# Designs tried in a protein design chat: miniprotein binders against Mucin-6 (MUC6). Part 55

Target 1, 185 residues: Mucin-6 (MUC6), of Homo sapiens (Human) (q6w4x9r395to579)
Amino acid sequence: GHCSLEGGSFVTTFDARPYRFHGTCTYILLQSPQLPEDGALMAVYDKSGVSHSETSLVAVVYLSRQDKIVISQDEVVTNNGEAKWLPYKTRNITVFRQTSTHLQMATSFGLELVVQLRPIFQAYVTVGPQFRGQTRGLCGNFNGDTTDDFTTSMGIAEGTASLFVDSWRAGNCPAALERETDPCS

## First folded at step 11 (miniprotein)

Design vc3 (from uc10 with I17L Q34S)
Fold by ESMFold2, look of step 11:
Structure vc3 (fold): chain B 185 residues (1-185), chain A 112 residues (1-112)
Amino acid sequence: as target 1 above (185 residues)
Amino acid sequence: DIREEVKKLIEESRKLLEEAKKAGDLQAVRLLFSAVWMLIEALKTGDPEKISEALLKLSEALIEAAEKLGDPEAVEKLLEAQELLRKALEENNPELIKEAIKLIKEAAELLG
């Protein structure tokens, strides 16, 4: 399964459902029993451009009991804020520079993350088939049906991206804004 | 009824999740999201084994929060709840689940 976070705050779920939102927060991108130690992949969005309502992806965080890996445009930071040289390896995770513009986090548990650093910070999440029907977060539930991809953190399927995204906030931040009908903002 | 108490714990956990977000405690946030998801799924089946596993996860999340607050009474209650839940799974004894829920609720009140 493939989930993407692209410029303009566009997201495409594991079931290929596209949506867009604006919010300044950390969000749960992916959780699954297939991630060891209740691991979570999180997405950090912050203000971008000149409009006060525009936001973009600025970092991706992998967090488990043992690991905290933060990938942002200028650095990889782990374990209480210590910057690390690449390649960075743990027992199950390797983060390395694939090209001058792309970093990759490869894992032994079926998660792969590719981060484009330039010209725009973007992220691409790939999960193996063992994740089918066992994911939650901004990347959706991976059950082959787009009608319930907007399932909230309380297990309720919503019709709008804004309610769905808001339920996955992982920080102290304002609710997301949905801009599907106003391309000029 | 264990199911009614689990529903109440889900709502209380949502309140604690908001407090963890305000505190910037990403480990507690991660664990609370996981625990709430497990509780919701366990409630669909009513399976005591799944309920026990979900409550173990909730207790882990609350221990994280209690240790950061420096509340040893809450930590001790939650560790005791975990021991009861492990025994409930080993003995297939749902009465121990009720006792563990009581301890979890008491600990949550101390942290609230």
Scores: ipSAE 0.752, ipTM 0.852, lowest interface PAE 0.9, mean pLDDT 85
Fold by OpenDDE base, look of step 11:
Structure vc3 (fold): chain B 185 residues (1-185), chain A 112 residues (1-112)
Amino acid sequence: as target 1 above (185 residues)
Amino acid sequence: DIREEVKKLIEESRKLLEEAKKAGDLQAVRLLFSAVWMLIEALKTGDPEKISEALLKLSEALIEAAEKLGDPEAVEKLLEAQELLRKALEENNPELIKEAIKLIKEAAELLG
């Protein structure tokens, strides 16, 4: 399964459903029982302009019982608030520079993350087949059905992205918007 | 009915989740999201085994919260609940699940 966060506000789910939103919060991107130590991948969005429609991905966070790995626009990888030099290795996670503009987080449990740092901060999530039907969050449920990708954290299928996205917020943040009023978003 | 009790527990967990969000406690948020998800999934089938597993996840999440808040009474209740749930899984005894839910609810109320 491949999930992409591109263009600042565009998401393509594991089931290849595209959608967009404008929000300024941390969201659950991927949660699954296949992730060890109750791990979760989160996406951090922030304002990229003055308009509410000018939002963009600014960081990706992997959080588990033992690890907190933050990949941000500053090319800084942190674990539990500490800056780490690359390559950075934990028990089953390795973060390293893939190219001059790309970082990669490789794992032993079937999760791969590639982060494009420039010119646009973008993220690409790949999960193994063992994750099929066992994922939740903004990347969807990876069950081959695009029609139920907008299932909220409370198990309700939504027709629009805004309510779906809001249900996966990890903080106290404003509601997400779906409007495309600014091409820079 | 176990299903009804679980639904009530989901609602209580949702409230705790919102509190965790307000507090900026990402660890708590992560754990509660997972637990709530598992509970919801378990309700789809009503499988006592799946319910018990989900309740174990919730108990784990709440234990961490209770420890962080320094509430030993809540921790004790939740540890007891976990024991009951493990026994429920071994013995296929729904009554033990009900007892565990009661304890989890009491603990959740202490933490809310």
Scores: ipSAE 0.797, ipTM 0.897, lowest interface PAE 0.6, mean pLDDT 93

Design vc4 (from uc10 with E11Y)
Fold by ESMFold2, look of step 14:
Structure vc4 (fold): chain B 185 residues (1-185), chain A 112 residues (1-112)
Amino acid sequence: as target 1 above (185 residues)
Amino acid sequence: DIREEVKKLIYESRKLIEEAKKAGDLQAVRLLFQAVWMLIEALKTGDPEKISEALLKLSEALIEAAEKLGDPEAVEKLLEAQELLRKALEENNPELIKEAIKLIKEAAELLG
Protein backbone atom coordinates (compact mmCIF):
# COMPACT_ATOMS: atom_id res chain seq x y z
CA GLY B 1 0.00 0.00 0.00
CA HIS B 2 1.14 3.59 -0.82
CA CYS B 3 0.44 6.83 0.99
CA SER B 4 1.91 10.12 -0.20
CA LEU B 5 2.38 13.59 1.22
CA GLU B 6 3.00 15.88 -1.73
CA GLY B 7 2.88 19.51 -2.81
CA GLY B 8 3.26 20.67 0.78
CA SER B 9 -0.35 20.01 1.79
CA PHE B 10 -1.76 17.14 -0.28
CA VAL B 11 -2.28 13.62 1.03
CA THR B 12 -3.25 10.47 -0.84
CA THR B 13 -4.28 7.59 1.43
CA PHE B 14 -3.43 3.88 1.14
CA ASP B 15 -6.83 3.51 -0.56
CA ALA B 16 -6.00 6.31 -3.03
CA ARG B 17 -8.32 8.89 -1.46
CA PRO B 18 -6.86 12.37 -2.01
CA TYR B 19 -7.33 15.35 0.24
CA ARG B 20 -5.67 18.59 1.23
CA PHE B 21 -5.45 20.36 4.57
CA HIS B 22 -3.64 23.15 6.36
CA GLY B 23 -2.67 23.09 10.02
CA THR B 24 0.38 23.82 12.14
CA CYS B 25 0.88 20.66 14.18
CA THR B 26 2.23 17.14 14.42
CA TYR B 27 -0.22 14.47 13.24
CA ILE B 28 -0.41 10.68 13.41
CA LEU B 29 0.22 9.56 9.85
CA LEU B 30 0.21 5.81 10.40
CA GLN B 31 -0.29 3.42 13.28
CA SER B 32 -0.68 -0.34 13.00
CA PRO B 33 -0.25 -3.45 15.17
CA GLN B 34 2.19 -4.51 12.42
CA LEU B 35 4.65 -1.84 13.61
CA PRO B 36 6.84 -3.29 16.37
CA GLU B 37 6.93 -1.72 19.84
CA ASP B 38 3.75 0.22 19.10
CA GLY B 39 5.47 2.34 16.49
CA ALA B 40 3.88 5.33 14.84
CA LEU B 41 4.75 7.45 11.84
CA MET B 42 3.98 11.13 12.28
CA ALA B 43 3.96 14.16 10.00
CA VAL B 44 4.87 17.69 11.03
CA TYR B 45 3.33 20.68 9.27
CA ASP B 46 4.18 24.34 9.67
CA LYS B 47 3.45 27.64 7.95
CA SER B 48 4.74 27.82 4.38
CA GLY B 49 5.23 31.60 4.44
CA VAL B 50 2.72 32.20 1.64
CA SER B 51 -0.15 33.28 3.89
CA HIS B 52 -1.27 32.97 7.50
CA SER B 53 -3.35 29.88 6.70
CA GLU B 54 -1.03 28.01 4.29
CA THR B 55 1.03 25.17 5.73
CA SER B 56 3.33 22.53 4.32
CA LEU B 57 5.10 19.36 5.40
CA VAL B 58 8.35 20.10 7.25
CA ALA B 59 9.28 16.78 8.89
CA VAL B 60 8.41 13.13 9.26
CA VAL B 61 8.87 11.36 12.59
CA TYR B 62 9.04 7.67 13.42
CA LEU B 63 8.37 7.06 17.10
CA SER B 64 8.58 3.77 18.96
CA ARG B 65 9.51 2.75 22.51
CA GLN B 66 13.23 3.22 21.82
CA ASP B 67 13.46 5.60 18.87
CA LYS B 68 12.32 9.04 17.83
CA ILE B 69 13.73 9.39 14.34
CA VAL B 70 13.15 12.80 12.78
CA ILE B 71 13.78 13.55 9.11
CA SER B 72 13.31 17.25 8.53
CA GLN B 73 13.43 19.70 5.64
CA ASP B 74 16.71 21.12 7.00
CA GLU B 75 18.14 17.74 5.85
CA VAL B 76 19.24 16.79 9.36
CA VAL B 77 18.32 13.33 10.62
CA THR B 78 18.09 12.93 14.39
CA ASN B 79 17.29 10.07 16.74
CA ASN B 80 16.14 11.04 20.21
CA GLY B 81 17.34 14.57 19.56
CA GLU B 82 20.87 13.69 18.46
CA ALA B 83 22.02 14.39 14.91
CA LYS B 84 23.13 11.27 13.06
CA TRP B 85 25.52 10.57 10.23
CA LEU B 86 24.06 8.58 7.36
CA PRO B 87 23.77 5.68 6.86
CA TYR B 88 22.22 5.29 10.31
CA LYS B 89 21.04 1.97 11.75
CA THR B 90 19.00 0.87 14.72
CA ARG B 91 17.84 -2.67 15.52
CA ASN B 92 15.39 -2.89 12.61
CA ILE B 93 15.61 0.46 10.82
CA THR B 94 18.16 1.88 8.40
CA VAL B 95 18.13 5.51 7.22
CA PHE B 96 20.33 6.34 4.25
CA ARG B 97 20.73 8.82 1.43
CA GLN B 98 19.30 7.31 -1.72
CA THR B 99 20.17 10.23 -4.02
CA SER B 100 21.29 13.83 -3.61
CA THR B 101 17.63 14.79 -3.09
CA HIS B 102 16.10 11.69 -1.45
CA LEU B 103 16.48 9.95 1.89
CA GLN B 104 15.09 6.49 2.62
CA MET B 105 14.11 4.79 5.85
CA ALA B 106 14.01 1.05 5.30
CA THR B 107 12.74 -1.38 7.92
CA SER B 108 12.55 -5.12 8.55
CA PHE B 109 8.80 -4.94 9.35
CA GLY B 110 7.28 -3.90 6.04
CA LEU B 111 7.39 -0.12 6.36
CA GLU B 112 9.38 1.99 3.92
CA LEU B 113 9.60 5.79 3.94
CA VAL B 114 11.14 7.81 1.13
CA VAL B 115 11.60 11.53 1.73
CA GLN B 116 12.18 13.96 -1.11
CA LEU B 117 14.15 16.89 0.33
CA ARG B 118 14.19 19.10 -2.79
CA PRO B 119 12.74 20.91 -4.64
CA ILE B 120 9.72 20.42 -2.35
CA PHE B 121 9.75 18.42 0.89
CA GLN B 122 7.59 15.36 0.20
CA ALA B 123 7.14 11.93 1.72
CA TYR B 124 6.13 8.56 0.33
CA VAL B 125 5.02 5.77 2.66
CA THR B 126 4.90 2.17 1.51
CA VAL B 127 3.58 -0.71 3.60
CA GLY B 128 3.43 -4.40 2.85
CA PRO B 129 0.24 -6.41 2.40
CA GLN B 130 0.25 -7.51 6.05
CA PHE B 131 -0.92 -3.98 6.87
CA ARG B 132 -4.22 -4.34 4.95
CA GLY B 133 -7.16 -3.33 7.12
CA GLN B 134 -4.80 -2.65 10.03
CA THR B 135 -3.80 0.98 9.73
CA ARG B 136 -5.13 4.24 11.13
CA GLY B 137 -4.10 7.87 10.90
CA LEU B 138 -3.86 10.41 8.08
CA CYS B 139 -2.96 7.62 5.60
CA GLY B 140 -6.32 5.96 6.19
CA ASN B 141 -7.26 2.39 7.09
CA PHE B 142 -6.09 0.48 4.00
CA ASN B 143 -9.26 -1.60 3.68
CA GLY B 144 -9.99 -1.02 -0.01
CA ASP B 145 -12.93 1.30 0.74
CA THR B 146 -12.46 5.04 0.46
CA THR B 147 -15.76 5.88 2.18
CA ASP B 148 -14.32 5.25 5.67
CA ASP B 149 -10.75 6.43 5.15
CA PHE B 150 -11.62 9.58 7.12
CA THR B 151 -12.02 7.65 10.39
CA THR B 152 -11.19 9.84 13.37
CA SER B 153 -9.05 8.88 16.34
CA MET B 154 -12.31 8.03 18.18
CA GLY B 155 -13.48 5.68 15.46
CA ILE B 156 -16.01 7.96 13.77
CA ALA B 157 -16.11 7.98 9.98
CA GLU B 158 -16.33 11.55 8.65
CA GLY B 159 -17.28 12.59 5.15
CA THR B 160 -14.81 15.47 4.98
CA ALA B 161 -11.16 15.85 5.80
CA SER B 162 -11.19 18.69 8.32
CA LEU B 163 -12.54 16.96 11.45
CA PHE B 164 -10.69 13.76 10.55
CA VAL B 165 -7.33 15.54 10.27
CA ASP B 166 -7.94 17.54 13.44
CA SER B 167 -8.66 14.38 15.44
CA TRP B 168 -5.18 13.04 14.64
CA ARG B 169 -3.25 15.94 16.18
CA ALA B 170 -0.47 14.54 18.38
CA GLY B 171 1.43 17.68 19.35
CA ASN B 172 0.79 20.53 21.78
CA CYS B 173 -1.24 22.67 19.40
CA PRO B 174 -4.79 24.02 19.46
CA ALA B 175 -7.61 22.23 17.65
CA ALA B 176 -8.51 23.83 14.33
CA LEU B 177 -12.02 24.63 15.56
CA GLU B 178 -10.61 26.60 18.52
CA ARG B 179 -8.39 28.93 16.50
CA GLU B 180 -9.33 32.55 15.79
CA THR B 181 -5.92 32.93 14.18
CA ASP B 182 -3.35 30.23 13.50
CA PRO B 183 -0.38 30.76 15.83
CA CYS B 184 0.41 27.07 16.54
CA SER B 185 -1.64 24.77 14.27
CA ASP A 1 -21.75 -3.64 32.04
CA ILE A 2 -18.11 -4.07 31.09
CA ARG A 3 -18.97 -2.74 27.61
CA GLU A 4 -20.48 0.43 29.09
CA GLU A 5 -17.40 1.01 31.26
CA VAL A 6 -15.13 0.52 28.24
CA LYS A 7 -17.23 3.01 26.26
CA LYS A 8 -16.78 5.52 29.11
CA LEU A 9 -13.00 4.96 28.99
CA ILE A 10 -12.93 5.59 25.24
CA TYR A 11 -14.93 8.79 25.71
CA GLU A 12 -12.66 9.98 28.53
CA SER A 13 -9.58 9.23 26.44
CA ARG A 14 -9.99 12.51 24.52
CA LYS A 15 -9.16 14.35 27.73
CA LEU A 16 -6.29 11.98 28.53
CA ILE A 17 -4.81 12.51 25.07
CA GLU A 18 -5.06 16.29 25.42
CA GLU A 19 -3.34 16.14 28.83
CA ALA A 20 -0.54 14.04 27.35
CA LYS A 21 -0.16 16.57 24.52
CA LYS A 22 0.04 19.44 27.04
CA ALA A 23 2.73 17.55 28.94
CA GLY A 24 4.71 17.16 25.71
CA ASP A 25 4.55 13.40 26.12
CA LEU A 26 4.45 12.02 22.57
CA GLN A 27 5.10 8.52 23.89
CA ALA A 28 1.90 8.62 25.96
CA VAL A 29 0.00 10.17 23.05
CA ARG A 30 1.19 7.36 20.74
CA LEU A 31 0.14 4.67 23.21
CA LEU A 32 -3.21 6.32 24.00
CA PHE A 33 -4.13 6.49 20.30
CA GLN A 34 -3.24 2.80 19.97
CA ALA A 35 -5.16 1.83 23.11
CA VAL A 36 -8.30 3.67 22.01
CA TRP A 37 -8.17 1.91 18.66
CA MET A 38 -7.81 -1.49 20.36
CA LEU A 39 -10.73 -0.74 22.71
CA ILE A 40 -12.98 0.26 19.82
CA GLU A 41 -12.13 -2.94 17.94
CA ALA A 42 -12.60 -5.07 21.05
CA LEU A 43 -16.10 -3.67 21.61
CA LYS A 44 -17.16 -4.85 18.14
CA THR A 45 -16.67 -8.48 19.17
CA GLY A 46 -17.22 -8.24 22.92
CA ASP A 47 -14.39 -10.74 23.33
CA PRO A 48 -13.07 -10.57 26.92
CA GLU A 49 -9.59 -11.52 25.69
CA LYS A 50 -9.50 -8.58 23.28
CA ILE A 51 -10.95 -6.26 25.91
CA SER A 52 -8.24 -7.36 28.36
CA GLU A 53 -5.49 -6.84 25.79
CA ALA A 54 -6.81 -3.36 24.99
CA LEU A 55 -7.01 -2.45 28.68
CA LEU A 56 -3.43 -3.66 29.15
CA LYS A 57 -2.40 -1.24 26.41
CA LEU A 58 -4.37 1.61 27.95
CA SER A 59 -2.72 0.88 31.29
CA GLU A 60 0.71 0.97 29.62
CA ALA A 61 -0.13 4.36 28.09
CA LEU A 62 -1.25 5.74 31.43
CA ILE A 63 1.84 4.40 33.20
CA GLU A 64 3.95 6.33 30.68
CA ALA A 65 1.95 9.47 31.45
CA ALA A 66 2.02 8.88 35.22
CA GLU A 67 5.79 8.41 35.26
CA LYS A 68 6.22 11.63 33.26
CA LEU A 69 4.05 13.49 35.78
CA GLY A 70 5.66 11.81 38.79
CA ASP A 71 2.48 10.24 40.19
CA PRO A 72 3.46 6.95 41.88
CA GLU A 73 -0.06 6.29 43.20
CA ALA A 74 -1.40 6.25 39.64
CA VAL A 75 1.47 3.97 38.57
CA GLU A 76 0.72 1.56 41.42
CA LYS A 77 -2.98 1.37 40.51
CA LEU A 78 -2.16 0.77 36.86
CA LEU A 79 0.34 -1.98 37.67
CA GLU A 80 -2.32 -3.63 39.83
CA ALA A 81 -4.80 -3.35 36.94
CA GLN A 82 -2.32 -5.00 34.58
CA GLU A 83 -1.80 -7.85 37.06
CA LEU A 84 -5.57 -8.42 37.24
CA LEU A 85 -5.87 -8.33 33.45
CA ARG A 86 -3.09 -10.87 32.96
CA LYS A 87 -4.80 -13.10 35.54
CA ALA A 88 -8.15 -12.62 33.79
CA LEU A 89 -6.56 -13.79 30.53
CA GLU A 90 -4.82 -16.77 32.17
CA GLU A 91 -7.93 -17.92 34.09
CA ASN A 92 -10.53 -16.81 31.52
CA ASN A 93 -12.21 -14.81 34.30
CA PRO A 94 -14.01 -11.69 33.08
CA GLU A 95 -14.99 -10.61 36.62
CA LEU A 96 -11.36 -9.60 37.16
CA ILE A 97 -11.72 -7.27 34.16
CA LYS A 98 -14.33 -5.24 36.06
CA GLU A 99 -11.95 -4.63 38.97
CA ALA A 100 -9.12 -3.72 36.60
CA ILE A 101 -11.36 -1.13 34.91
CA LYS A 102 -12.11 0.41 38.32
CA LEU A 103 -8.39 0.79 39.01
CA ILE A 104 -7.76 2.26 35.55
CA LYS A 105 -10.51 4.83 36.06
CA GLU A 106 -9.12 5.76 39.49
CA ALA A 107 -5.66 6.22 37.98
CA ALA A 108 -7.04 8.28 35.10
CA GLU A 109 -8.71 10.63 37.61
CA LEU A 110 -5.39 11.14 39.38
CA LEU A 111 -3.76 12.05 36.04
CA GLY A 112 -6.52 14.20 34.56
Scores: ipSAE 0.739, ipTM 0.854, lowest interface PAE 1.1, mean pLDDT 87
Fold by OpenDDE base, look of step 11:
Structure vc4 (fold): chain B 185 residues (1-185), chain A 112 residues (1-112)
Amino acid sequence: as target 1 above (185 residues)
Amino acid sequence: DIREEVKKLIYESRKLIEEAKKAGDLQAVRLLFQAVWMLIEALKTGDPEKISEALLKLSEALIEAAEKLGDPEAVEKLLEAQELLRKALEENNPELIKEAIKLIKEAAELLG
């Protein structure tokens, strides 16, 4: 399964459903029982301009009982708040520079994350087949059905992205907006 | 009915999630989301084993919250609930699940 966060406010789920939103919060991107130590992948969005439609991804966070790995747009990688030099390796996770503009987080448990640093901060999530039907969050449920991708954290299937996205907020943030205007990258 | 009690517990957990969000506690939010998810999934089948596992996950999340808040009474209730749930799994006894739910609810109320 491949999930992408592109263009500042565009998301494509594991089931290849595209949608967009404008929010400034930390969201659950991926939860799964397949992630060890209660791991979760999160996405941090912030305002990139003056309008509410100008939002962008600014960081990706992998959070577990053991680690809090943050990859920020400033190319800073931290674990539990401490800056780390690359390549950085934990028990099951390795963060390294893939290219001059890309960082990669590789894992031993079937999760891969590629982060494009420039010109636009974007993220690409890949999960193995063992994750099928066992994912939740903004990346969807990876069950081959796009119609139920907008399942909220409370198990309710939504028809629009805004309520879906809001349900996966991890912080106390304003409600996300669903607008047709292109965001500022 | 265990299902109904679990549903109520899910709603109570939602309140706790909101509190965790306000506190900026990402760990708590993450764990509670996971527990709620497991509870919802367990409700689909009504499998006592799945329910018990989900309740164990919830209890674990709430214990961490209780410890952070310094509420030993809540911790005690939740530890007892966990023990009941483990026994429920071993003995296949739904009554123990009900008792555990009661304790979890009481703990949740203390934390809310």
Scores: ipSAE 0.816, ipTM 0.906, lowest interface PAE 0.6, mean pLDDT 94

Design vc7 (from uc29 with A13S T38R)
Fold by ESMFold2, look of step 14:
Structure vc7 (fold): chain B 185 residues (1-185), chain A 112 residues (1-112)
Amino acid sequence: as target 1 above (185 residues)
Amino acid sequence: DIREEVKKLIEESRKLLEEAKKAGDLQAVRLLFQAVWRLIEALKTGDPEKISEALLKLSEALIEAAEKLGDPEAVEKLLEAQELLRKALEENNPELIKEAIKLIKEAAELLG
């Protein structure tokens, strides 16, 4: 299955459902029992322009019981806060420079992440067939049915991307409605 | 009824998930998302074994949160709940699940 996070805050799910959102937060991109040590892949979005609707991907995080691997747009890779020289290897994960503009995280458990660093920070997630029907997050549920790809963190299928995306917030960030400071009434 | 108690724990876990997000505790956030997912799936089946396994994951998530907040009483209750859940699985004794749920709820209340 293939999930992409591309410029303009565009996402295409494992079931090929495209959507766009505007938010500045960390989101759960992928969770699955197929990821060892209760692993999760997360995406970090931040403002990229003057308008609040201009947001872009700035980092991808793989987090498990043992590891917090961060691949950021400043081209520094960290694990648990420590910068790592590439190629970086653990027992089941290898991070390396694929090209001058792309990094790759390859794993033994069927997850592959390719990060484009330039000209725009983008990410491409590939999972093996063992993940079918067993994923949750912004990349959808990988069950072959686009009508329920917007399944929230409470297991509710929504028809719009906004409620779906908001339910997957994983960081200390207000919802879009809560970002505005009220003027005096 | 264990099913109704699990529903209440799902709601409490959602509250704690929001607190973990505010605290910047990504490990607790990761574990709470997973625990809620497992609890919801276990509730659909009604299988005591799957419920016990989901509650073990919730307890692990809450221990992570309790250690970050420095609440040793909550940690102690959660470790005791995990022992009861492991025993419930080994003995096929769902009454121990009820006792574990009580301890988990008490720990969740301490964490606020």
Scores: ipSAE 0.737, ipTM 0.852, lowest interface PAE 0.9, mean pLDDT 86
Fold by OpenDDE base, look of step 11:
Structure vc7 (fold): chain B 185 residues (1-185), chain A 112 residues (1-112)
Amino acid sequence: as target 1 above (185 residues)
Amino acid sequence: DIREEVKKLIEESRKLLEEAKKAGDLQAVRLLFQAVWRLIEALKTGDPEKISEALLKLSEALIEAAEKLGDPEAVEKLLEAQELLRKALEENNPELIKEAIKLIKEAAELLG
């Protein structure tokens, strides 16, 4: 399964459903029982302009009982708030520079993350087949059905992205907006 | 009915989740999201075993929160609940599940 966060506010789920939203919060991007130690991948969005429609991805966070890895637009990889040099290795996770503009987080448990740092901060999540039907968050449920990708954290299928996205917010943030205007990345 | 009690517990857990969000405690948020989801999924099956497993995960999340907040009473209740749930799994006894839910709910209320 491939999930992408592109263009500042565009998301394509594991089931290849595209949608967009404008929010300034941390969201659950991927959670699954297949992630060890109750791990979760989170996406941090912030305002990138003056309008509410100008929002962009600014960081990706992997958080588990043992690890907190933050990949930000400043090429800073941190664990528990401490900056780390690359390559950074934990028990099951390695973060390294893939290219001059891309960082990669490789894992032993079937999760891969590629982060484009420039010119636009974007993220690409890949999960193995063992994750089928066992994912939740903004990347969807990876079950081959696009119609139920907008299932909220409370198990309710939504028809629009805004309520879906809001249900996966990890902080006390304003409600996400679903607008057709292109965001400033 | 176990299902109804679990639904109530989900609601209490949701409240705690919102509090964790306000507090900016991402660890708690992560754990509670996962715990709630497991409960919801378990309810779909109605399988006592799945429910018990989900309740164990919730208890773990709440224990962590209780320890962080320094509430030993909540911790004690949750540890007892976990023991009941383990016994429930071993003995296939739904009554023990109900008792565990009661304790978990009481602990959740203490933490709220």
Scores: ipSAE 0.787, ipTM 0.896, lowest interface PAE 0.6, mean pLDDT 93

## First folded at step 12 (miniprotein)

Design j21 (from j20 with L10E I72E)
Fold by OpenDDE base, second read of step 13:
Structure j21 (fold): chain B 185 residues (1-185), chain A 83 residues (1-83)
Amino acid sequence: as target 1 above (185 residues)
Amino acid sequence: SDLELRLKREILFLYIELAILEYRAREGGISEDVEELIEEARELVKRAKEALERGDLETAAELLTRAFTLLERAAERLAEEEE
């Protein structure tokens, strides 16, 4: 399964359903029992301009009971809150520079993350086949059916991206918006 | 300026940390004490961002320092409740 966060406000689910939203919050990208230690992948969006439609991805966070890794455009921050030199290695996770503009987080449990730093901060999530039907969050449920990808954190299927996205907020943030134009893309 | 960039970064990371605390708290149930601390910290970060936007870097820095303190307290309290 491949999930992408591109163009500042575009998401393509594991089931290849594309959608768009504008929000300034931290959202749950991926939860799954296949992630060890209650692991979760999160996406951080922030305002990139003066308009409400000018929002973009600014960081990706992997969080578990054992690890906290924040990948932003300028640095990688880990459990102790300090920026780390790459490559950074934990028991099951390695973060390293893939190219001059790309970072990669490799894991031993079937999760791969590639982050494009420049010119646009973008993220690409790959999960193994063992994750089929066992994922939840903005990346969808990876069951081969695009029609139910907008399933909320409460298990309710939504018809709009905004309500779906809002249900996956990690914290208390403003409501997400659906707009057709994004000057930050 | 370098200071401005650092402050922007700190603001971002504080928002992330607050979100993480809220995420963790929801799983086990958030207490009034933790919730209050998080809300206060969030307000301080908001004010810091506003100060930064006005070019008041000193005020922004002070507010962020206070926010960090509350965040740490919230984290400690949450950890105690999880035991």
Scores: ipSAE 0.630, ipTM 0.845, lowest interface PAE 0.8, mean pLDDT 92

Design m10 (from ug4 with F39Y L50F)
Fold by OpenDDE base, look of step 14:
Structure m10 (fold): chain B 185 residues (1-185), chain A 83 residues (1-83)
Amino acid sequence: as target 1 above (185 residues)
Amino acid sequence: SMKRIRVYIEVEGDPEKILEAAEKIEEIAKELGVEVFVYVREDGLTTVIFVEGDEEKVKEFVERVREILKELGAKVEVEEEEL
């Protein structure tokens, strides 16, 4: 399964459903029992301009009971708040420079993350087949059905991206009035 | 220099009610200058509050949040880690 966060406000789920949103919060991208130690992948969005539509991805966070790995738009990689030199390895996770513009987080448990640093900070999430039907978050449920990708954190299927995305907030959020989604999503 | 700590709070209760209180929790975090994540675990039942920062500030955060959660009738488990 491939999930992408592109263009500052666009997401394509594991089931290849595209949608758009504008938010300045931290959101759960991926939760799964296949992630060890209660692992979760998160995306941090912030304002990139003056208007509400000027939002962008500014960091990706992998959070577990053991690690808090942050890859930020300024190319800083931290674990548990401490800056790390690349390549960095801890247990079953390795973060390294893939190209001059791309960083990669590789794992032994079937999760791969590629982060494009320039010209736009973007992220690409890949999960193995063992994750099929066992994922939740903004990347969807990876079950081959796009119609149920907008399942909330409480297990409710939503028809619009707005309520779906809001259900996956994980802190650092502005007031609800400052959040918006593309009505065509 | 003040010690930096991490606290992992597991909350058992109605996740909807807990998430409704998330705004207050985040406001407290902002006030105290601590980093916080609030989310429901994959089981759909347990809410996690992850907080990091200076020891004194984090401890104050935990106490204030405990009071909020108590009012909601939630069960709270707290794990502290030194960074």
Scores: ipSAE 0.572, ipTM 0.836, lowest interface PAE 0.9, mean pLDDT 92

Design m3 (from ug4 with E26Y K30E)
Fold by OpenDDE base, second read of step 13:
Structure m3 (fold): chain B 185 residues (1-185), chain A 83 residues (1-83)
Amino acid sequence: as target 1 above (185 residues)
Amino acid sequence: SMKRIRVYIEVEGDPEKILEAAEKIYEIAEELGVEVFVFVREDGLTTVILVEGDEEKVKEFVERVREILKELGAKVEVEEEEL
């Protein structure tokens, strides 16, 4: 399964459903029992301009009981809050520079993350076949059905991206907007 | 220098009720200057509150949040990690 966060405000789910939103919060991108130690992948969005529609991805966070990894445009920060030189390795996660503009987080449990740093901060999530039907969050449920991708954290199907996205907030933030405006990047 | 710690709070109870109280939790976090995440686990039954910051502030946060959660009748498990 492939999930993409592109163009500042566009998301394509594992089931290949595209949608757009504008929010300034941390959201659950991926949860699954296949992630060890209660792991979760999160996406951090912030304002990129003066208008409410100018929002963009600014960081990706992997969080488990044992590890916290924050990948931003400028640095990689881990558990101790310090920026790390790459490659950074834990027992089952490796973060390294893939190219001059791309970082990669490789894992031993079937999760791969590629982050494009420039010119636009974008993220690409890949999960193995063992994740089928066992994912939740902004990347959807990876069951081959696009019509149920907007399932909330409470298991309710939503008709709009804004309500769906809001259900996956992991911080205090305003409601997400669903506007057909140009991305900020 | 003050120690920095992470506390992982697992809350068993009605996730909806817990999330309704999240506003108060975030206010406390802001007041104390700690970083907090609140989200429901994949089981749909357990809410997680993760907090990081200076030890004294985090401990105060945990105590205040415990009181809120107690009033909701939630079961709380707390795990502390030194950073």
Scores: ipSAE 0.569, ipTM 0.835, lowest interface PAE 0.9, mean pLDDT 92

